# Designs tried in a protein design chat: VH-VL binders against q9gzu0. Part 5

Target 1, 229 residues: q9gzu0
Amino acid sequence: MGDPNSRKKQALNRLRAQLRKKKESLADQFDFKMYIAFVFKEKKKKSALFEVSEVIPVMTNNYEENILKGVRDSSYSLESSLELLQKDVVQLHAPRYQSMRRDVIGCTQEMDFILWPRNDIEKIVCLLFSRWKESDEPFRPVQAKFEFHHGDYEKQFLHVLSRKDKTGIVVNNPNQSVFLFIDRQHLQTPKNKATIFKLCSICLYLPQEQLTHWAVGTIEDHLRPYMPE

## First folded at step 18 (VH-VL)

Design j3
Fold by OpenDDE, look of step 18:
Structure j3 (fold): chain C 229 residues (1-229), chain A 124 residues (1-124), chain B 107 residues (1-107)
Amino acid sequence: as target 1 above (229 residues)
Amino acid sequence: EVQLVESGGGVVQPGRSLRLSCSASGFTFSDYHMSWVRQAPGKGLEWVAYISRSGYYIYYPKSVKGRFTISRDNSKNTLFLQMDSLRPEDTGVYFCARTYWDETGSRGYYFDYWGQGTPVTVSS
Amino acid sequence: DIQMTQSPSSLSASVGDRVTITCRASKSISSYLNWYQQTPGKAPKLLIYAASSLQSGVPSRFSGSGSGTDYTFTISSLQPEDIATYYCQQSYRYPWTFGQGTKLQIT
């Protein structure tokens, strides 16, 4: 059984390859919008909100190996994994995101968000909206919850931290709906060496059947809890 | 107490324009979405327009799209409906309705407060 | 568009009677259904939202139930002040649409 790190690397490479071989799927019939909110533990602190520049849907039939690997590595919930194995899954890739907050110091439009080391984040929330292509209909919220709690990705970061020479780290939430592509950087200060993990991109996993499962509300309605007052 | 008061109704000829206003009081106007709903004489209710809190999101049914324009001035607690190219089928009472959004997103939209309405008659 | 079919179009009942009105959507609306009461010459009033939630200040004799495409509005004990036209309305998809209404009279 290959090293969990090796498996993640392979998964990343497969995802990259799949992006090049986009298969026609039901997802191709939709336009997507995605937002990323970094929710802080301090309630008084407003979330950092980002808009995804482009959402790229990819249908993959090679998800089984990744799911099984995740379970073996104790990274995934077995129950959630089994559910995903029973369904065709669409990958929604968010390769780039930009800050929606102009008042946040240091947030450049193309800035990679530092996820570690820091302890002020409670969770990452992704909001997904879609509509049929060639329609004048408004974007509708996809009825799915995409959350990644700090404790869950930190655990994975700490595990990876002990391993040398890993570039292109992928971590996922317990229900395997949110995948974070992480860049590991070593910062050398005059006093010590520090490791930081930066978020490069996000991929959401959605069962194909849920593509037509919409909730109600506008983008504004759903972003409001994360917007600055 | 929440109050919505419509004004601007009247009798106009087909092809003419009319502007309705709704004055809101008793609540923070900018915190709520707003809608127009109309009722033809002796008929049921028909949703006419929606505008979000910020005014950024606006929706119309096909029956009025391209002819009606909903807008709001949050500084004046006022909702507007500009009606252009009026038709006889546009005749009815026009209601201003506060449109509530549940914070959880699980309950959807509903019209929790209504004005008394302003009558619009389009006739030759 | 989602069509809302309300039944019956008119209803007569006695004071104290249980009254039931049904609303069927042409497709599933996921419980995003509201019920309104309109008395003659007045604006509509919200009674029920989200299929079964009673609006604040509304008497408990009013209730709603249902899921998917089929919904029911009930008055457990009809009162004289309940003479009105009742409307269902879906808020699941644009355009928002109403049922044709049910005119309720007391015999």
Scores: ipSAE 0.697, ipTM 0.881, lowest interface PAE 0.9, mean pLDDT 87
Fold by OpenDDE, fold request of step 24:
Formats: sequence, C-alpha cells, structure tokens
Structure j3 (fold): chain C 229 residues (1-229), chain A 124 residues (1-124), chain B 107 residues (1-107)
Amino acid sequence: as target 1 above (229 residues)
Amino acid sequence: EVQLVESGGGVVQPGRSLRLSCSASGFTFSDYHMSWVRQAPGKGLEWVAYISRSGYYIYYPKSVKGRFTISRDNSKNTLFLQMDSLRPEDTGVYFCARTYWDETGSRGYYFDYWGQGTPVTVSS
Amino acid sequence: DIQMTQSPSSLSASVGDRVTITCRASKSISSYLNWYQQTPGKAPKLLIYAASSLQSGVPSRFSGSGSGTDYTFTISSLQPEDIATYYCQQSYRYPWTFGQGTKLQIT
C-alpha cells in the first residue's frame, strides 16, 4: 500500500497536470494565498485555522453540472445559478490545507477535517489573498466573502445520506462561492454503522472582475479574529 | 493618556547612520501597529515605514527601502527606526504614529496618535 | 503609486465661513482616506478616517465625504483655532501617500 503521502502527491500532480492543460487565464497573473477558518459555535472556543498549501486557479467552469444539479435539488436558486454561469469566474482550488498552530512549529500535518457528524461548527470561512506575480507587493485581501454556514452544508449532507452510492460529494454554499469536496466514510462501530463526512478539498469561485478588487489589511490583520489569543 | 515620544534625532553627515526611538505609553503597545512619518522642512508629510503588531509585516516606500529599518520592542514599548546611508533629502522631522486597524478592516489604517517628532538634519 | 492631489494648495477664509478642501486620488482608493490637521510647529492630528468618520474628540464642524477617487473635507464654520495645514492620506495601497497639503489661513 503506497505511502499515503505518495498517493496524495500523485493526486496533486494529476490535478496540476490537468490544470496546466487549461488555457492561460487572467488568474495566472496572480499569486494566491488562502486560509480556512472553522468557526465554532461556542464563542469561547477559538477557530481552527488552516493554511492552504497551494492555491490553483482555473478558469474553466468545471462545476457547471454540479451547479445545475444543485438547482434541481433546490439547494440554491436558478436565478443565482444562471448569474454565476453567465459570468466568467475563476476557480481557486485548495487541494491541501494544514493547521496553523502557533505551538507546533513545522507540523504540517495534513488533517482531514471532519464536518459531520458534529454540531460544534458554526461556519467555514475562507480568506483569500492575492498579489500580482513578480511584484514586490504584499498579498492583499480579495474583496470577496467566502463563508459556508453549517446549516447549509448539513442540509446537503442529510440529502446525500439517503443516497447509498456516492463516496465523493460536492456541496456548495447558497451563493455558490464555496465548494466543498467531501469524502463520505462509513465507520463500523460495535453498535452501529456511522457515516462520517470528511473535508478533502475546497474550491472558491470568484468572478474574474473581482480579481483586482482588493481590500486593505495584512494577512495577520485578517487572520487575527480566528487566531488563538 | 496615549503618549508617543520620539528621540534620537540630530545632525549627521551624508552617508552616516542614525537611530530613532519612540517611547510609547498610555496604551498596550503590542496591540497596535506603528508607523514612521517624516516631514521635510516646509514640506508635506511622507510615510516612511510601517510595522505590524507582531513585527512580522514591515513596509517601506521606495524612497527609504534598503536604507531604513523599522523595528519594535514590545517588552519596552519602544519603536525604532534605523536610518542608514542618510541623504540630504532625508532631512526633516520624524514622527512616530500609532497606526490603528479595526477588526474588520472596514475603516482601513489611520494614524490616530502622533508623537511631537524628532528633527533629523543631514548636511555636509 | 497612488498620487493624492489636494485643492486648493492654500486658501484664506473668514471666521464662520464654510471651507472645502478636495482630494483626488490617481486611482480609486475605496474610501480608505484619512484627513489630518497640522498646526504650525505641532504634530499632525487625525480628524477624519475612512473618508467620513469623525475621530473621537474632534469637533462636529469637521466632516468628510467622497468615494472612488474624489473626496472632500469640510469645515462648516471656520474657527480661529482651525488655522493649520490639512492633509489627506490614502491607506488603500502601499506606499501610503499624502496629499501635498492645504494651508488654511484666516483673513
């Protein structure tokens, strides 16, 4: 059984290869950084913060079918979907993310984050930063909101639970800006079979026109609300 | 009361170095970003350097990049500006300024408190 | 770099007058604009941040407005203590830049 790390590397390389075959996009002119915060319902509990190892921009609408499926399943409105489909959007793929623990220098442990069953997460927040390539400019926050409320993805999970045959699941937030790639796992406990949904990867949708829409602030400034005191 | 007190100014020859200090009091120094702003005689204001709360993020304009170094000691509530390879055009009053950032970033950065400044003269 | 152009460079007005200063950015700065007052021999003082937000303790006669590239600073009723040079400053993009200043005098 090949080293799990080797498999992940191969998968990433395949993804990269597939993405390279795609036409040069405006997004290729930017460097991206992405962070993922899992915000907990308990206010006293600090968010779990993760850094995306690599952000891969893709201009092709690879999720058209998923978007249309979501409309069919009444996960989001047809109107919003049409609007999204009519716009040139950039897909920002986050295939891997690692925990940002201050106390653990160097522990790049790729953690599969379990999203279900659990009730302690309020929302997933993705923070996107970019800069022009070959510029000495700092990364700037992209002026876009990437949030996925627990109620929205849990609803979708429940729908999928009724369907026995799909191991890979894609769920998206209502505004179709955040797509979560989920691995469904069945755990056999001595008493019952439990289904677990693990987050494998994230993809953000950004209208192309927003690539140059930046807010202000450093990465530190924007991460601060999610960082442990 | 928030107080910022600059020191270290003086008269130096071109090519020499000078180190400015800013002593902060009346607030939790480590919770705020800091900046240096200078003003040439009879001229306007020029931003010189920024340092984040942690000290990790530092920014300079092209005019001073590679010559000036901003740093901070949060344990001593002190901001520093090391100025190397000084030029006559660096002459002016140097202000330390507390640089405010709101949690949401909706307000951006602004200098809400300023020191009285310390004069720097670079002349042959 | 974003250039900030203030107008006018200098102005004289009487006590009680309405004074208006404009600041134009070479590019949109998304309301990340601050206004400072500097009296002779003193350090600058923040008056307005985020284009229109009045700093605490600043008199209500001072106000700011604008969006995109064009911003306005207003003194509704000029007071003797308002003799100063006023500066706009953008914090949207590095390097942060100031306008050239507007020197305000009382006739």
Scores: ipSAE 0.848, ipTM 0.946, lowest interface PAE 0.6, mean pLDDT 89
Fold by ESMFold2, fold request of step 24:
Structure j3 (fold): chain C 229 residues (1-229), chain A 124 residues (1-124), chain B 107 residues (1-107)
Amino acid sequence: as target 1 above (229 residues)
Amino acid sequence: EVQLVESGGGVVQPGRSLRLSCSASGFTFSDYHMSWVRQAPGKGLEWVAYISRSGYYIYYPKSVKGRFTISRDNSKNTLFLQMDSLRPEDTGVYFCARTYWDETGSRGYYFDYWGQGTPVTVSS
Amino acid sequence: DIQMTQSPSSLSASVGDRVTITCRASKSISSYLNWYQQTPGKAPKLLIYAASSLQSGVPSRFSGSGSGTDYTFTISSLQPEDIATYYCQQSYRYPWTFGQGTKLQIT
């Protein structure tokens, strides 16, 4: 009982139990900042970097459906999906963002980013930072990997195209930490009609225990590789 | 060659103020975080302030928070430490330290270059 | 706050000896641990960062190891120029803290 980490774990477990009795999320006890970088394959080209205007944490029962749907569609490993189903998972929704370019007037907008057809994106990187609500402490990066490589989501888009009657378009990365909500649109071009997949929102999924597992570094330090200038 | 030169130290009475400066050369100052570290006579090292490359992130230990203010002027390659309400226990040598961070983030922060320090004595 | 405790607080050794200094953190610091050398009357100098990485220009006789809460600094063959006080420092969580130092002398 003298172990400082044991005291922290026991305090967190008590808080979790109280929140479940009140049907509240542990995530509601944190402030968040989130950034989304669309990383280009071309090494000299700077990322398209966005700040999420509000990170909306929820504890919801629909994550099991999303995970099981991915297994049924042969998009996920069964083993990794079973591990997520056994955990208390927090959804962190990011429906709106704004560009971080200095020469752009900062205006919050709905996500409206074309992901397919295109071949210039290497990956989508989400950077998540947190701190206890009402704390004087700095934001710290959550120790979790939020990357979605082009090959992984393109595979899923091609699968959706072959089914043609799919109305809900949700895709996720292999470790099921990033979920992309996609609008399938049809464009009339001078040559033919084309289908595009446009990003409408991102949701990060992580176990509640990861909310208190931080890495080191500031927002400034972690954003530097993706900054436009 | 990286060079950090502190100035502005001296002897002051308790309750008074002192402003330290650190002039940087031999590197792109605006790309690096900076810190102040002090050492009481015959004692060990104590970190007392950090400022990020942009000046936006600033941290202090409790021993100096509210009394010390770190700042920087990237156009003049200069770091500052404003020390108010000085106490005898603030006596020591004050070092300017470059605080390194690589973009992988895997190695954390470390003080890779130090100035030679400027002495501060707080006494009656 | 994360407290850093060095052992021993002082040490005497002969030229050519293997010297070992330990540093214990009160909480896991995930290898965000640095080692500094300070000769009397001079500024500290970085030797080791991230527990085991050798700073450029530092002789290979210096090394570091460890993880979690327990870290070790080693001089494989002591030289006369190594007479100094050695400090460990964690950079995992603010406030960043140093060990109390280990004074190394020649017998």
Scores: ipSAE 0.287, ipTM 0.678, lowest interface PAE 4.4, mean pLDDT 83
Fold by ESMFold2, fold request of step 24:
Structure j3 (fold): chain C 229 residues (1-229), chain A 124 residues (1-124), chain B 107 residues (1-107)
Amino acid sequence: as target 1 above (229 residues)
Amino acid sequence: EVQLVESGGGVVQPGRSLRLSCSASGFTFSDYHMSWVRQAPGKGLEWVAYISRSGYYIYYPKSVKGRFTISRDNSKNTLFLQMDSLRPEDTGVYFCARTYWDETGSRGYYFDYWGQGTPVTVSS
Amino acid sequence: DIQMTQSPSSLSASVGDRVTITCRASKSISSYLNWYQQTPGKAPKLLIYAASSLQSGVPSRFSGSGSGTDYTFTISSLQPEDIATYYCQQSYRYPWTFGQGTKLQIT
């Protein structure tokens, strides 16, 4: 075919077919570190900061190793490889964490942070770092913002309370980059029965093109505003 | 009033060691990252070491990695560079540089204050 | 490693002239680029950080611009005290690297 656009479409389709044949995630080529800060409204109160013990990456599409290797090494010349990668969304699941408080001697645990009913949280901030797997290079912050303000998730929780047919809930921030998986529990008190919403896990949605776009700074530099000491 | 004063430079034979010091004053030393930058005679600038404010993150270029060791003593407001297995190409003026990081993270790292440097000559 | 190439390597200009120095990175550095001035026999001095931000105490005749791989440093009206060597430096990725320098002289 002599048409440059038609030739690119055929190359893209071939790449898509090859990616579908493999169950290998693009995100499998990266190491991740994630931190979760629950930022309090009171400025003097230090954030509750947690390190995610295992970041589980899942892609909605597959891709071939040689295409990824070519892009990383700048040896692969096909523009269609980059276009295909940009259409994929990477899901980064974080089911377990541990406190970063120095006075807490604890192990990795399931997430169990109470998000509602309470009024002392301003926002949830997720800090995501990555590097190429098998690299000795330091982790670098992914160039993306992951924030979920209290008002945004409380509104969704109040809506869910009016509907008694659900026990497990997923809510997202306005730009659809942070997904909270919530367990609805009933707490018996001496006075009455109360409903609480507890965080089970967090999932970050990241366009695949962002996997190779980093900001600058170390984990220490980016955690400093949230560190208790 | 930020002041950085290097010391410990001199003339040494190849394969020998030298330890540079940088005394800091006029700022809270433990709040700032630090670097060493060198300049060979008649040549440009070369970054040779970085140490974070906590001392936990340390980086070197390949030209000195494994031979140079950066360290700091925050209680004495002092930065060090231990230079082992010195080569003639290590000859130059060594500057202590304060490495600034804005808490927003949007502006990156830069060397906002420099010492006057200490000369190092490696020759037989 | 990200290579930084300055152009020109030297230049001469008259007092009052507009002076332009360019710096090209071998890969995009997302505006994490700094400019330093070094007077002969003295330590470098920071002029510009983050491509375009002027350091405190630096005269307004100095400016910076650019993005991606291409960056420009400008002196709007050259003064006698501006005779120096100028360096660009990227702080995007380790190892941090400098350009080879541009020697500025006054005719």
Scores: ipSAE 0.356, ipTM 0.717, lowest interface PAE 3.7, mean pLDDT 82

Design j3
Fold by OpenDDE, fold request of step 24:
Structure j3 (fold): chain C 229 residues (1-229), chain A 124 residues (1-124), chain B 107 residues (1-107)
Amino acid sequence: as target 1 above (229 residues)
Amino acid sequence: EVQLVESGGGVVQPGRSLRLSCSASGFTFSDYHMSWVRQAPGKGLEWVAYISRSGYYIYYPKSVKGRFTISRDNSKNTLFLQMDSLRPEDTGVYFCARTYWDETGSRGYYFDYWGQGTPVTVSS
Amino acid sequence: DIQMTQSPSSLSASVGDRVTITCRASKSISSYLNWYQQTPGKAPKLLIYAASSLQSGVPSRFSGSGSGTDYTFTISSLQPEDIATYYCQQSYRYPWTFGQGTKLQIT
């Protein structure tokens, strides 16, 4: 009997084919939850944890132009982008996120997060959970690592700083799994002009075949390292 | 030393209710997930319920869902299993088990410590 | 539900023998498999977690291996105190399920 993983893949492919005929995507069959943790360099400082209000799955083909635009703007390499576009990848968009601070009762406000010029962040970690729609099953962690280290996005920010005409900026981690949509703002202080980069939204790239690749653990378990004591 | 002591078992008629307790000591109770596992006479082990550290996440198998309720009081280091609408097939020894979770999840869940169990008999 | 099938259901071996028990999952469980030992009248005891990790304090004669759907539990040299029923358990998906058990006896 063939590799169980192979069978699963085949089953998923069949499902995908069926869904395609219905103009649906495999990703549409899942509910998603996403959390964003800003991990600070200072170990004593607890991470800032955010819950994504809604995760929107989109097929990569729908954003081909945006990706190519990013390439044209020298945000990422053409080669890597083409590879990504050729892959059956789902984009998981996180347009809005809110703080999970328990100490502030009623703080459900959507927050913009400044990423630069601050240097106290070590990395951004995104935790993705999913389940089949209309399932009584709990959300499961997707077995994928979504991390974006400060050094990596800072390099890209510095590069963009030299370009005066870009308001919307997209940066990605080296493995092209995490995309940050950044708003560049110029602040005029009485003493100086300052440029800041604000995080507007996040997009995760996940191969479709990994949609059913779950790890174990509850949301609580996976958030614990990022939660305040 | 980690200790788990179950209590509350007994003989009951079908349709009746029973509440089991598990007293935990020797570790920080609130830092661990807990589970109930039962064993029918001469049979294997069956997972019955899971409760997370906070008590927010609770899971049951279909066999007991809607009838059993797992809960915990972290201030008292006590795990509970409320069993309602008991059936003869619920007869067995009920174990409370500390359910370990490593920080990364790489090892998954496992029951690293068990109580000695409390017997439950459901019979007419 | 994920079904766990252990083989054999019962086993007799001599002291010093190598004993092997297999556990097959109906679906891949990604190495989230634990092995327990239960002596008569006692609570189960964890021996192996995550398919191959030896629990602290457990003798090194016990080991586990496997991946996907197929897992193996091994006693390298059977000791008299190893008389027990052994259970595999998957923790990959709810409900968590156990194998039916393997009763090990010494001849």
Scores: ipSAE 0.835, ipTM 0.943, lowest interface PAE 0.6, mean pLDDT 89
Fold by ESMFold2, fold request of step 24:
Structure j3 (fold): chain C 229 residues (1-229), chain A 124 residues (1-124), chain B 107 residues (1-107)
Amino acid sequence: as target 1 above (229 residues)
Amino acid sequence: EVQLVESGGGVVQPGRSLRLSCSASGFTFSDYHMSWVRQAPGKGLEWVAYISRSGYYIYYPKSVKGRFTISRDNSKNTLFLQMDSLRPEDTGVYFCARTYWDETGSRGYYFDYWGQGTPVTVSS
Amino acid sequence: DIQMTQSPSSLSASVGDRVTITCRASKSISSYLNWYQQTPGKAPKLLIYAASSLQSGVPSRFSGSGSGTDYTFTISSLQPEDIATYYCQQSYRYPWTFGQGTKLQIT
């Protein structure tokens, strides 16, 4: 008999073929939950933790129009979207979120988080969970690491400061698993002119086959290091 | 020293109910997940129920789903297993097990401490 | 469900012998595999977690290895107190499942 990974690969390929016949993506077969933690440099300080209210999947076999609509809505740049379309990958976009602090009256809002100038964030961590749509199975963590360290994105922001300002500025971590969609704003005060970079959206990038590769643990288990007190 | 002490086992007729308890000491109970594992006479081990430290995540195998209910009272350091509609195949020793999770997540779950077990017999 | 198959189901060996027990999963379990010892009349005791990590307080003669679907438990030098039934258990996916057990006797 064939090995278990060979059987799994064949089953996945059969599913892919069926989805192409029906003009559906693999990502459309899953429910997602995503959380974003802004981890502070101070060791005792708990992360700013957010639950993403809508995870928008875009796959290489999806319609170009979905990506162009996202660009028109300033969700992501055309260049980055075209590069991702040419790969066998899935993009998971997270433009809106809700604070997980219980002392905040929560509503869904546009992602609007100042990343620069500030010096208190160590890294951005994204936690992605999935399950088959309409399954009664629990959400499981996708087996991938989504981290973007402060030094890596600040270096790119400093480079952008000496170039033309563009809406939908996109930076990525070294492993190209996390993409930040950034808005540059110029603030004027009576004493100063200041530039800030605000996070507008996050996109997670992973290979299609990884949608069925899970680690272990519950959402509660994986969120605990980042939970507010 | 971690200690887990089960109680509430006994002999009962099919279709009846039993409630098992597990008293925990020597550790912060509310920081740990808990499970029940059973062993039929002369047979191997079977995982029966899991409850997360908060009580929010609860899982059962199909053999007991809908009949057994795991619960915990973190203020009393006590784990419970309510067993309804008992069947002869539910006969066995029931162990309370601490279910460890390392915060890095890289080691998975394991049963690092076990109670001595409480016997349950379901027969006419 | 993930079936766990242990081999052998029973064995006898002499004090000082090297003993090996294997555990095969019906699907890859990514090293989320644990080994337990159950001495007659006693509760199970964790020996090894995550395929190869030795639990605190467990003698170094016990070890584990393996990956994917195939895992091995070894006692390097069998002692009289090692008379027990040994179980592997996967914690990769619900329902968590045990192997059928390996009963070890000393001649």
Scores: ipSAE 0.371, ipTM 0.728, lowest interface PAE 3.5, mean pLDDT 82

